# Miniprotein binders against q9bqp7, part 68

Target 1, 240 residues: q9bqp7
Amino acid sequence: VPQNWFPIFNPERSDKPNASDPSVPLKIPLQRNVIPSVTRVLQQTMTKQQVFLLERWKQRMILELGEDGFKEYTSNVFLQGKRFHEALESILSPQETLKERDENLLKSGYIESVQHILKDVSGVRALESAVQHETLNYIGLLDCVAEYQGKLCVIDWKTSEKPKPFIQSTFDNPLQVVAYMGAMNHDTNYSFQVQCGLIVVAYKDGSPAHPHFMDAELCSQYWTKWLLRLEEYTEKKKNQ
Below, E stands for the ipSAE of ESMFold2; O stands for the ipSAE of OpenDDE; V2 stands for 0.75 times the mean of E and O plus 0.25 times the DockQ between their complexes.

## First folded at step 6 (miniprotein)

Design m31
Fold by ESMFold2-Fast, scan of step 6:
Structure m31 (fold): chain B 240 residues (1-240), chain A 89 residues (1-89)
Amino acid sequence: as target 1 above (240 residues)
Amino acid sequence: SREELLERIKELIKKGDKLLALYLLFDYILKYPDNPEALIEVAELLLEMGRPEYARLVLEWAKDAAKKTGDPELIEKVERLEREIEERS
């Protein structure tokens, strides 16, 4: 049981739209400071097994591609992911921001991969927006908050070269999603409640993306695991 | 087979094929994560290869494994190697 247990949902908030909700999606800039990010907490609290699974993969890639080839590969993966997120932000943004879109971004296999998911996405409330949990003291940058099949979700867009048909194959992604959700639900910059998550894994070859929907119960289960990771991070920092 | 794999890794290190040796060392600890003596030997080989950053991580894992065995000599050996790494840094 986490020492600093705190609820993921805010009983003072509703997921239903109201007249005070902004019509333009929120985009609060991320301020980097001493407060740890969700990504930092997760990276610093990987199990030894997770660390060495990653190191074994890196070493295998270096054996195959060489050090320069591996560097190029990882840079390309990063760049493609960045472009994918930029394209999605453009697609989901109001008409006035579409003037800044790059037509080439919209032609990628990743965008083809997510078309069937996008048909079920509406009511966008936040895009590339910073969240901070004021009580638990962590920050994050979420991709999107929108309705998916009528449910308000924190949506996280992922790119993958290999199929990820099960939520377990997405590693810490569920923890990342609920961390953003809990922060947003208690962040004074936001007025609404999110109770569901969605991880969308897109594929470069245009194969249909795999959606991993997380209902309120599943989000609560992963929230407890996130709190334990946050506690572990805080304890490790004190010991150093 | 475990001893054969480790001897193969040592031979690769001697031949200067450090990239393949490093891959096999990581693969080895993932296959035998509960053997503190094996993890300690991997840490020693990583130090021989000039990779103290990985040796530290393996020693943390070895200490956790040693605690489960209740062998104080294994714990002390891990702590000795950890001190050696800090002194060289």
Scores: ipSAE 0.559, ipTM 0.848, lowest interface PAE 1.2, mean pLDDT 86

Design m32 (at its last look DockQ between E and O 0.86; V2 from the best seeds 0.00; counts 0 for: pae O 5.0 > 1.5)
Fold by OpenDDE base, look of step 8:
Structure m32 (fold): chain B 240 residues (1-240), chain A 89 residues (1-89)
Amino acid sequence: as target 1 above (240 residues)
Amino acid sequence: SREELLERIKELIKKGDKLLALYELFDYILKYPDNPEALIEVAELLLEMGRPEYARLVLEWAKDEAKKTGDPELIEKVERLEREIEERS
């Protein structure tokens, strides 16, 4: 049980879209402060087992590709991920911003992979937008806030070379999503709140992406786990 | 068996296939995460391979698992190996 409990949902905010909400997706810039990011908290609170899993993967890749090949591979993966997010931002942005669509960004297996998910995405409220939880003292950059199948979600887009048909296969991604939800729900820059999360795993070969929907109950469960990770991080920092 | 896997890894080390040995060691650790003796053995092999950074990480794991067992001999062995790494660094 977390020592410092804080709710994921804000009772003072309505779940209903306020008619006063801007039609344009929010894009709040990330301010680099002394405040830890969600990603940093998760990375520094990884279990020893998680660390070894990553090292095992790394060593396998080095064995297969060599050291230089592995560096090239990692660079390419990063670039592909970046381009995928840029393409998604372009797709999900209002039509007025579409004039600068690089058609080449849309020619991706990852984009093909998510097409069936995009059909169910509407009501985009935020894209590549910073969130800050003032009380819990963490920040993050969320990919998207939109309605998925009529449910307002924090959507996190992931690329994978391997099938991830189960949410459990997404490791700490659920924690990231709920961390963003909790921050957004208590960030004064946002007038609304979210109760659901969505992790979308896109595949390079264009095979159908796996959507991992997180309802309010599941989000609450992962929120507890997130709070524990945040406490662990805070404790580690006090001991440094 | 655990012993057969470990012996296979030792053979890889002897052959000089360090990358494959490391990969196999990490797989070995993940197969037996709750076995402090196995973790200690892996740490010793990592030290022999000249990888003290991984040995330290494994020893930290071994220490946690050894504490769970309450075996003072295992704890002492971990601490001894930790000191050895520090002295070599």
Scores: ipSAE 0.021, ipTM 0.405, lowest interface PAE 5.0, mean pLDDT 87
Fold by ESMFold2-Fast, scan of step 6:
Order: C-alpha cells, then sequence, then structure tokens
Structure m32 (fold): chain B 240 residues (1-240), chain A 89 residues (1-89)
C-alpha cells in the first residue's frame, strides 16, 4: 500500500476517438527540468540484486571484449535501438514515408521482426510524445499510443539480441509502460484514456517479435508497484 | 564449499587478475544474496581492491540482510566498514 496512492485511470476520459481529436498523432516535446523521469526513478530504485546482476553482466562483457570493445558494443546497441524507434515512428506517422529506406530497415532485422505486430496496429494517437503526471510529479517520453488488435495501448518497442518470451524477462518494462499510461491519463495535453499496455521485444536476426499484452487489471497491479518505486525514489532524494 | 569459492577469489586478487576477481565477487554475492556474512566478506575484498563505490553498495545490501537476522555484531561490523569508506572518500 503506497502512501501516495493515485488512480491509474481517469474516470472523466474515454478510449473512444472524438471528432475534435487531432488527425495526426500527437508529439509533445519533452521539456528538461528538475522533475524526475520514469527511467531515472526506475534506475535509482533498482534492488541491490538487480544492480549486481547488471554489473556482473558488464564485467563479463568487459572480460570478453575488453573495455574499448564493451564501450563500442554498448554504443552500437544504443544506436540500433534509436534507429529502430526512429524507423517505427516514421512507419506509423501518416505524414512520413520511408520508401527510400525500406530495404535498409529490413536489413537491420528489427523491422522485419515486428512486421506481424505492425499489421495489428492502427489508430495511432501519439508518437515519441512527452507525458507528465502533474500530481505525482514525474515525466516520461512514451514511444507510441495506438490500437493493438482493437484495444488502445501504450506500446513500448524494445530491441533484444536474445529471446524474451516471458513478461518476467522484461524486468522494469511493465512499470515503465504503466507509469507512462498513468501520466498520460492525467496529462492536460491529452484527452483520451489508455487502459492497456503492450511491450514488443524485437530481434536483430529478424526472428518474430514477442508481444507482451497487459490488460487493465495487470496494468493496475503494475501501477501499484510503480507507485512504490516512486515513493522509494522520493525518500532517497530527501536523504541525499 | 562457500569458503572454497571465497579462497579462490582471494587468490585471483593476490595474482592481480582484477577484472576476473571483480566478476567472481559479483557472481559470489548473487549466489549468496541472503547471507550477510558473505556480503560483508565481499565488501571487505572490494575495499582491498580499491573499489569503495561497489563496497558501499554491497554494505547497504548487507545491512538490510543483517537487520533481518537481528544480530547486533553483524550490524556493527557493517556500520564500521561504512564509516571507514566515508573517512577514505
Amino acid sequence: as target 1 above (240 residues)
Amino acid sequence: SREELLERIKELIKKGDKLLALYELFDYILKYPDNPEALIEVAELLLEMGRPEYARLVLEWAKDEAKKTGDPELIEKVERLEREIEERS
């Protein structure tokens, strides 16, 4: 039971499109300020076991690749992820065309990996768009809000070199998705309600992406966990 | 068995294989995450290796586990090492 409990869903909002809704997906720019981001809150509230699982992995990679090799590897992983997100934003935007770059995107494998997911995505309402929870005081940059198989979802695109067929394998990704959802549902820049989440794990080799759908009940469960992480972050910030 | 693993890690440190020793220390605490004595031993070795940043994180973990046991000697040992790190930084 978090002390700063707040509902994830906004009863004054609907998931149905309104005639006054923008014809193009929203793209609110992220404003840098002292308000913590979702990713910072999650990073600063990792358990010690999670921290050392990551440090053990880093140390193993350094042993295999050398320090310079590890730096290059991580830079390449970051760049591949960035390019994947940019490609998806372009594909899903009605005002953008990637005809000249379609072959290059397919060669990366990640776009090929998500093709079967993309055919079930429609009604895009937001792309690479900033969210702020004015009451709980956090910000984020979500990837996409669209209908997946007819349900309005916050969709988070992830890249991976290894299979992640279970939602438990995605670590804090469910918390990230519901944090964005709760913020968007209470952000005055948006008028609609999102009740579902989707984590899509894409693979470099083009293997079919794994979709992890989160219904309203599952989102509510992860929302409680997110509120606990936010509370822990706030307490740690006071003690520093 | 646990003591044998720790002795192997100490030998790596003595031989100057710092990168492998650091990996083995992280692997060791992940094998014994609920053992405050094991966590304290790793923190001491991290300090010996000149890695107080990691020692501090391990001691925070060790302190939480020590408090669960209710053993005042373990809690005092963690707090002593934490003070030592603060004085050195």
Scores: ipSAE 0.721, ipTM 0.925, lowest interface PAE 0.6, mean pLDDT 86
Fold by ESMFold2, look of step 8:
Structure m32 (fold): chain B 240 residues (1-240), chain A 89 residues (1-89)
Amino acid sequence: as target 1 above (240 residues)
Amino acid sequence: SREELLERIKELIKKGDKLLALYELFDYILKYPDNPEALIEVAELLLEMGRPEYARLVLEWAKDEAKKTGDPELIEKVERLEREIEERS
C-alpha cells in the first residue's frame, strides 16, 4: 500500500484527441535530467531474487558462449531490438509510403510476427514519445499510443526468442506500461489520455506475436504496484 | 541436499572453475532465498572469490532474513562481514 497514492487517470481529460489536432503522431523529445526514468526506477528496485535470477542467466550464457560470445550475443540482440523499433515507427507513421521504407529494415521474423497485430492497430497518436509525470516527477519514452481493436492503448513492443503466452512471464513490463500511461495522462504536452495498455511480444522465428491487453481495471492494479516501486526508489535516494 | 550442493560449489572454487562456481552460487541462493545461514555462507564464498560487489548484495538480503529470525548472532555475523567488505573498498 503506497503512502502517497495518486490516480492513474485524469478526469479532466478525454480518451480521444481534439478533432483539430494534427494527424501526425506526437514525438516529444526526451530530456535527460535529474528526475528518474521509469526504467531506472524499475532497475534500481528489483528484488534481490530478481537480480540473482538475471545474474544466474548471464552466467549460464557465458558458460555456453564464452565472454566474447556473450558480448556478441547481447550486441546482436540490442541491434535487432533497435531495428525492430525503427521498423515499427516507420510502418506506423501515417506520412510514410512503402517506397519510403528501407525494405531490409522491414524484413525480419519479428516484423512478420507482429503483422496480425498491426492489422488491428489504427489511429496512431504518438510514436517514440517522451512522457513526464508533472506531479510524481518521473520520465519515460513510450513506444506507441494507438487504437488496438478500437481501444486507445499505450503499446509496448518487445522481442523474444521464445513464445511467452502469459503476462507475468514478461517480468516488469506491465509496470512500465502503466508508468508511461500515468505520466502521459498528467503531462501538459498531451491533450488526451489513455486508459488501456497493450504489451506485444514478437518472436524471432515469425510465429504470431502474443498480445497482452490491459483494461483499465488491470492498469489500476499495476499502477498501485508502480507507485510502490517509485516510493521504494525515492526512499533509497534519501539514504544516499 | 543443501550440504551436497555447498560441497560441490566449494570443490569448484578449489579447482579454479570460477564461472561455474558463480553460476552454482547464484543457483544455490535462489533455492534457499529465506535462509540467512545459506545466504551468509554464499557471501563468505563470494568474498573468497574476490567478488565483494556480489557479497554486499547477498549480505543485504541475509540481513533482512536474519532480522526475521531475531537471532542476534546471525545479525552480528552479517554486520561483521559488511564491515570487512567496507575495509576492502
Scores: ipSAE 0.656, ipTM 0.906, lowest interface PAE 1.0, mean pLDDT 85
ESMFold2 (binder alone), look of step 8: mean pLDDT 81; pTM 0.762

Design m33
Fold by ESMFold2-Fast, scan of step 6:
Structure m33 (fold): chain B 240 residues (1-240), chain A 89 residues (1-89)
Amino acid sequence: as target 1 above (240 residues)
Amino acid sequence: SREELLERIKELIKKGDKLLALYYLFDYILKYPDNPEALIEVAELLLEMGRPEYARLVLEWAKDEAKKTGDPELIEKVERLEREIEERS
């Protein structure tokens, strides 16, 4: 149980759009300071079992590919993920903010994989946008806030070598989503309330992406776990 | 089973197959995550291989598991190995 509980939802806010909401999705730049990021907190509070599961995977890949092959593989995975996120931002942005498209990537397996999910996404309110929890003092950069099947969600896009996502992305993805949600709900740069999350796992071969919807109750459960991880991070940093 | 696997790992270390030995050492502790003696054995072998960075992490894990058993001898073994690592760095 977290010693310093704070609610994920803000009772002063509504999830319904109003006339004062901007027509262009928000894209607030991330301001890095001494304030920890969500990804930093999660990385620094992995269990020893999680650390060694990752190390065993790395060692296996090195045995299969060699050290140079492993470096190339991880660089390629990173680049593909970056391009996937850039393509999604372009697709979901209004025309006035559209970037020059990479046609090959827009017709790639990952984009094909998410087509059926995108049909259910509308009312985009934020893309690649910074969030800060002003009371709990953490920051993050969320992928997307939009309506999925009529419900306002923090949406996190993941790529996977069908169906083998990295261990960290499998275990901590819900924590990332609720951390962003809680921050946005209490960030003065935003005026609306998000109560739902969506993790979309896209596949390189174009097979249908898996959507993992998180309702308000599930978000509240993961929020408690996020608060424990944040508390652990703060304690470890104090003692370093 | 467990002792046989550990002997296989020791042979890999003796033969100088460091990459394969590291893989099986990590696999070993993941197979016996609740066994502080197994974790301590792996930490000792990691030290012998010149990998104190991994040994430190395994010993932290071993200390948490040893505390759950309430066995002061296991806790003392972990703390001795932690001091040896600090002396080397």
Scores: ipSAE 0.657, ipTM 0.901, lowest interface PAE 0.8, mean pLDDT 85

Design m34
Fold by ESMFold2-Fast, scan of step 6:
Order: structure tokens, then C-alpha cells, then sequence
Structure m34 (fold): chain B 240 residues (1-240), chain A 89 residues (1-89)
């Protein structure tokens, strides 16, 4: 049990639409400060095994592509991911002005890959929106909060070259999702409750994306693991 | 086998094939993650290759695994190598 346990769900909040809820998805800007981000906490608390899995992958890629080829590859992967997220934000936004910005963002294998998932997504509540856990003092930028097959979810869009048919293949992604969920549930900028998560792994060749749905019980299990990672991060910071 | 893979890695280091040696060293510890002797051997080879940053991480992992075995000699060996790295700067 984490020493500073805190609940993921807020009993004062409902997951049902409210008449006072804005019709436009929320987009709270991320403010950079000394408060750690979810991604920084996870990066700084990787297990030794996770570090060496990543390093083995890097060495393999450099062996295949060379140093310059690897740098070009990683830059392209980053750019493709960024454009994929921008396209999804545009597609899911009800505002026509956002959809007018760049037609080329809407044309990719990754977007084709997620079409069958998108048809089950509705009731978008937040897009590319900042969350802050006011008590646990961490921040994040979540991709999307929307109903997936009728359930309000924190949705995280991922790109991958290799198939990821199992949630275990997504490493820290479940922790990232529940960290955003817990923050949003306790952030005064939001009034609703999220109890479910969804990790969507999209593929460049347009093959069908793999959805990894996380119900409330699974989210609670990963939340405990996230609290342990946050505790580890805090302890490491005190010792530096 | 474990011994054959380790000897192949040592030969690659001698020949200066650092990239392939690094790949195989990381592959080796991931194949034997609960073997403190294997982790210590990798740490020593990483030091020979001039990668003390990875050696330190492997030794932290090796120390955790050595504590599970209850073998004080393994713990002492890890701690000695950790001190050696810090003294090198």
C-alpha cells in the first residue's frame, strides 16, 4: 500500500451528462511549472528491466539504421504521432473552424486504423486538456475524454509499428491513463467523474486499431501502481 | 546457452564491435533478470566498454536480486563495484 494513498474516484461527482455541462469540449491549457508531469514521473521511475528493454530496442534500431538513420526514424515517429493527435482533435471537435485548418492531417493510415473505434465514440467532454491533481501535486495533458460504447472514458491514442493486441504490451500506458483520470476527478476545472479508460493502438498501414478498455476495477488496480510510482518519484527528488 | 552467449559478447568487445556487443549485453540481462551473477558479469563488461552509467543501473538491479538470494558475497561484490564506479567519477 502506498504511504500517501488517495482515492482515484471522487464521490462528490457524477459520470452522467449534466444540463450545465458545456456543449464544447474543454481544452484547459497546460501551464509549465515545477509540478511534475505524469510522463516525467513515469520516465524517472522506470524499472531497471524497462530501461534495458528500451536500450535493447535502441541498440537494435541503430544496428539496423545507423546513428543518423535512427535519429531520422525517431524524429519521423514523433512527428507522425503529433499529427495523428492533431487530426483526432480536429475530427472530434464540433467546431467547424478547427476542421478547416489542415485537410492533410485527416489523411493517414493511422486515421484509417481508428475508424471503427471512432464510430463508437461520442459525447466528447475534453480534448488535449490539462489536468492537475490538487492534492497529490502532479499535472498532465490528456488526449480525450469521451463516451466509448456508452461509458465515459479517458482515451489515450497511441501509434505503433508492431501489433499490440494485449494491454501488457502497452507498458506504462495504463498508469498514464489512470493518472490523468485521478487528476481530472479532483481538478476543479472539471465537474464530472471518469471511471473507465481506453488505450487505442493505431497502425500506420491502416490495419484495425486495438482498443484496450479498462473498467473501474482495473483502473483502481493500476491507480495503486501509479501511486507507488509517484511515491518513488517524490522520494528520488528528495534524495537528489 | 548462457555461457556461449557471454563468450560471444566478450569476443565482440575484444574485436571492437561495440554496437552489437551492447545489444547482446542488454539482451543477456533481460534473458537472466533474476540471476545476480549474470547481472554482475554484464556490469563488469559495461565498465570495460566505458559505459559506467549502464553499469551502475545493472548493479542496482543485481543488488536487489542478490539480496533475495541471501548470499553476502554477491552483495559485497556489487557494493565494491559500485564504489569503484563512484571513484572513477
Amino acid sequence: as target 1 above (240 residues)
Amino acid sequence: SREELLERIKELIKKGDKLLAMYLLFDYILKYPDNPEALIEVAELLLEMGRPEYARLVLEWAKDEAKKTGDPELIEKVERLEREIEERS
Scores: ipSAE 0.532, ipTM 0.847, lowest interface PAE 1.4, mean pLDDT 85

Design m35
Fold by ESMFold2-Fast, scan of step 6:
Structure m35 (fold): chain B 240 residues (1-240), chain A 89 residues (1-89)
Amino acid sequence: as target 1 above (240 residues)
Amino acid sequence: SREELLERIKELIKKGDKLLALYLLFDYVLKYPDNPEALIEVAELLLEMGRPEYARLVLEWAKDEAKKTGDPELIEKVERLEREIEERS
């Protein structure tokens, strides 16, 4: 799939705010669909090396924690990630002041970790919102679209326990961000253009989160790689 | 060496330490990904351990490497093991 046939940026759109832009962030619900999600495409097109890196990590964890311990660990990681995303949505929502906030949800090491990043985030336009690329036929649920240091970004929040990160998630994260970006830029539910990405890795111990900013050029490079993964997925689906 | 590591893995399987053996097999394919004979042996051990899904993945890898060598015996061995897995499923 040549990049020129399916550009990441939409020349008919602007990233500048207009009077018609909503004052509250968009939250389009994700509908159940036969159309593949970004995460499904990425999961089903992993390289053999990526698969075995993940399996080696899983097996190492099972050796350390036991089968039941690994299951509990994985469940806890999932729950902590879910709570972190819920807390961020609450913090970034302008309607939060009219709601009772769960202070326990807002008091975590992960939230402490991202404080310095949040100071540079403003102009939130979308939170936990569904995107669909009409012509390429894929869907996704993005975390956040907001200005980071004055630039409109698709922002993806990640949690990490430093000694035991999920290798697969780390390697494909830039592809996930640009896939959401390209979808949003061509989704009729949205009227603006996003040209930058931001991956924020938060740490459980509260140590400062690591921001990975992606400018327009880097996003275009990863977009080409995403299109290849999508083509591999489509070809694999035809065969099985 | 590669051969010494595989012998140690076989000993672990015989001793019933299947969890450590599985870990070392995954570690092995990542350290020596370009040896088709070694990859085929790993796939055979995975089948003996009752892990045909992993064996299939290793055989796909082994097939690509065997084709690069031009050795028809290796290609035939991989295809035979792939058929065995399909018949079992």
Scores: ipSAE 0.590, ipTM 0.864, lowest interface PAE 1.1, mean pLDDT 84

Design m36
Fold by ESMFold2-Fast, scan of step 6:
Structure m36 (fold): chain B 240 residues (1-240), chain A 89 residues (1-89)
Amino acid sequence: as target 1 above (240 residues)
Amino acid sequence: SREELLERIKELIKKGDKLLALYLLFDYILKYPDNPEALIEVAELLLEMGRPQYARLVLEWAKDEAKKTGDPELIEKVERLEREIEERS
């Protein structure tokens, strides 16, 4: 139903390895400019109910921990997530120097949580890499592009305090994944096609992570919803 | 009742328990998400508490809900509060 529909997949690209593929995973740096990021678009187009559910949670935490305690809690959650992503990048990188440097980051409950997922991940093509959709005018920084159980996926690593056994419990994460996918598929810095997504929710206590695999059909469904959010963002920007 | 919850929140604001009052105001609008009158009342209290940013967000929500009811009086009330916030900025 989006007014400015654009395809998520690029018919001129393949998910198969070819001679033009890089020998090491791509890591294109994110160049910040006036072009909105995926996270900015999603944040600015939350429903009012979603906004106030988050604000109620924040206020409850402030009541429990105090303002300083909440700031410390939020800082610690951010730091844990950052270290988790750094550890995963190190594990999936073919470079020995990076793996050696980050050895101390590899021993955590979150890393234990994802071990069974990592066993099925291979053929890494991109890590912490920037994507830009030139036609739709948005940018993003994706976590990982690799084969999961033989299928090339945009993989997004998440940490959670509460179990998330269903994809519906991951909020806007499916939209984030397909936004990165659509951008990568049309970004001239990349040569391959991605048609699947994977959201991996890791747990601090080492409980097995929940993988949420998104096939091409599901990705197409979420892509339509992402285009509607992008359209909403553009309309809100015009009215400001 | 809705009125009893709102009166309790007003008492907390008067006592200076602003952090608890803010939590309860957010909880209140989430309990009555489809009620434009309830949303307008919360926006008024947020403005009284010196939180115009939250008041603006609640008024946007209230306006969307008021439009669904087709009640022009509710829409006018929202627009008047929006103008009041702009004038103070």
Scores: ipSAE 0.684, ipTM 0.915, lowest interface PAE 0.7, mean pLDDT 86

Design m37
Fold by ESMFold2-Fast, scan of step 6:
Structure m37 (fold): chain B 240 residues (1-240), chain A 89 residues (1-89)
Amino acid sequence: as target 1 above (240 residues)
Amino acid sequence: SREELLERIKELIKKGDKLLALYLLFDYILKYPDNPEALIEVAELLLEMGRPRYARLVLEWAKDEAKKTGDPELIEKVERLEREIEERS
């Protein structure tokens, strides 16, 4: 499969409970540099079919809304997603200083959508935290690392508008999760082992969010696909 | 049919309904992804519409499909159009 295979899990890290302090989730800042991000690698290695599925969606939306309407729509989707992530970070953080903003954000349909998922989330270890794979040379900013139903997961929060969800974010979400997982498992800023992933799709109208749980075997399968995308990116970069 | 859909797209281009034509061209190549001749026709129409970046991307896809057929004339046609786009850039 990939020419330069590397394990997703770190044999030097334990599956057993870590003695790290759970009261303060890690938040390592993302450094701007020339090393590619997970999202950049995935964007630059889309198949031509994926590119044109996205372009067809964009063009359909422009036909419905006009160019200015499309720009407004996409800006609003982005802002809603950003606010949703900020609300979740606030809810899962032990910090009291964010409590008043959190109150306003709790009224959103997206937050209502994830309430039943949040009840099963505990033991938060990282929030909005940077990961780097020094051997494979990529970086990322993950949303959350926490226990979901007793299993430590890289958790990725997604928003979806029922009529028109973004195609590219749907197809590559599992790859994004395992890329973060593999980076974290080999990043010296972290000491624990993550073997599971969770993609949570929240809905604007408050309909129950859909959790997509990824066990260790599924994560390993997607990891191989991520390594192929990273290899493709690296080869394209060399030929520039 | 494929030919009827393409004729409708050409008519929309002539009428100046470029937004609808562009949508239908993207829909067309997704319906006929394995047909290098269809992809080449789409690339030519995209060039006519002043969309060389989309044309180049479609031609890369057409080239991959043409190589699978083993037809050297299709490969040469794609390469000729790629050179045209570079000259216009």
Scores: ipSAE 0.571, ipTM 0.869, lowest interface PAE 1.3, mean pLDDT 85

Design m38
Fold by ESMFold2-Fast, scan of step 6:
Structure m38 (fold): chain B 240 residues (1-240), chain A 89 residues (1-89)
Amino acid sequence: as target 1 above (240 residues)
Amino acid sequence: SREELLERIKELIKKGDKLLALYLLFDYILKYPDNPEALIEVAELLLEMGRPEYARLVLEWALDEAKKTGDPELIEKVERLLREIEERS
């Protein structure tokens, strides 16, 4: 039970799209600040078990690839993820200039992986856009807000080397999604309400991406867990 | 068994195969996460390997588990080892 409970949904906002004409998706720049990001909060409140699962994986990779090989591998994974997000922003943006700049990225295996998901995505409201929770004082950079199968979602695009067919396999990703959702719903830079989330795990070999849809009830459940992680982060910050 | 695995890890450390030993120590604590005595032993081996940063994390984990047992001797042993790491750096 979080000590400072706050609702994820904003009763003053509509969840229905008011777009009679296509509007350019919002892209508010992330301002560097001392206010913690969603990813920082989650990283600094990992359990010891989660920390050592990651360390065991790193050590296994070092054994297989060597230290230089591991460094190259992680740099490549980071670059691939960055390019995947850039390609998705280009695909979902109505701006022709962005599509021209990212032409070569549009045909990667990761993009092939998400094609069946993209067919169900429309009504894009925000892309690579900053969110800030005005009351809980945290920030984030969300990937996308759009309708998925007719429901307005915070959509988070992930790349993975291993299959992740269950939402439990995505670790803290559901918490990340609801943290962005709660922030956007209470951020004065936005005027709409989001009640659903979607985590899309894409694969390098073009294998079909796994979509993990989160309805309003599931989002509310993960929101309570996010509030507990935020509370833990705040407590740790006071103790250094 | 737990004892056999730990003996093999100690042998790897003696032979200088520290990278494999480190992997197996992480694997070991993940297999026995609720055993504060096992966590303490791993932390001591990590200190012998010159990895106090990992030993501290394992001891913090061991402290949480020791507190669940209510054993004051275990709690005090973990707290003493944590203080020793802090004072050396």
Scores: ipSAE 0.682, ipTM 0.915, lowest interface PAE 0.7, mean pLDDT 86

Design m4
Fold by ESMFold2-Fast, scan of step 6:
Structure m4 (fold): chain B 240 residues (1-240), chain A 89 residues (1-89)
Amino acid sequence: as target 1 above (240 residues)
Amino acid sequence: SREELLERIKELIKKGDKLLALYLLFDYILKYPDNPEALIEVAELLLEMGRPEYAILVLEWAKDEAKKTGDPELIEKVERLEREIEERS
């Protein structure tokens, strides 16, 4: 149990849109400062097992590709992920035609992979938008807030070369989603309540993406785990 | 077996195949995550290889596992190696 427990949901907020809400999706820029990001907190509080699983993978890749080959491989993976997110933002924006970059962005296997998920996404309220939890002192940049099958969700788009049919296979992704959700629910730049999450794992070969829906109860369970990671981060920072 | 794998790693270190040895050391600790003696052995080999940045992480892991055993000698071994690393820094 976290020492500084705080609720994920804001009882003063509703998930229903109102007449004063903006008609276009919000896109608040992320301002870097000393307040830690969700990704930094998670990276700095990995278990020793998680750290060495990553180091073992890295070492194996270096053995197979060489140091230069490994750098090229990781740069390509990063670039593909960046392009995938740019394409999704363009597709989900009401002004898609004005935000088009090139044919390759919109025709990737990853975009084919998510087509069946995108058909169920509507009512987009935020895209590539910054969130800040003023009380818990963390920030983040979320991918998307939209209705998935009629439920308002924080949606996180992921790319993977291997199948991820179970939510447990996505590691810290559920923690990332609920951290964004809790921040948004208490951020004055937003007026609505989000109670659900969605992690979408897209595949390079165009195989159907795996959606991992998180209802309010599951989000509350992962929120407790996120609070423990945040507490661990804060304690480690004090001891440095 | 555990002893056979560790012996192979030691031979690779002697031959100067440090990249493969490092991979196998990481694989080893992931296979024996709850064994403080095994973790301490890996930390010692990482120090021999000139990788104290990994050794300290393995020793923190070993200390947590050693505390669960109630064996003060294991805790003292970890703390001695941690002091050795700090003195060299």
Scores: ipSAE 0.657, ipTM 0.900, lowest interface PAE 0.9, mean pLDDT 86

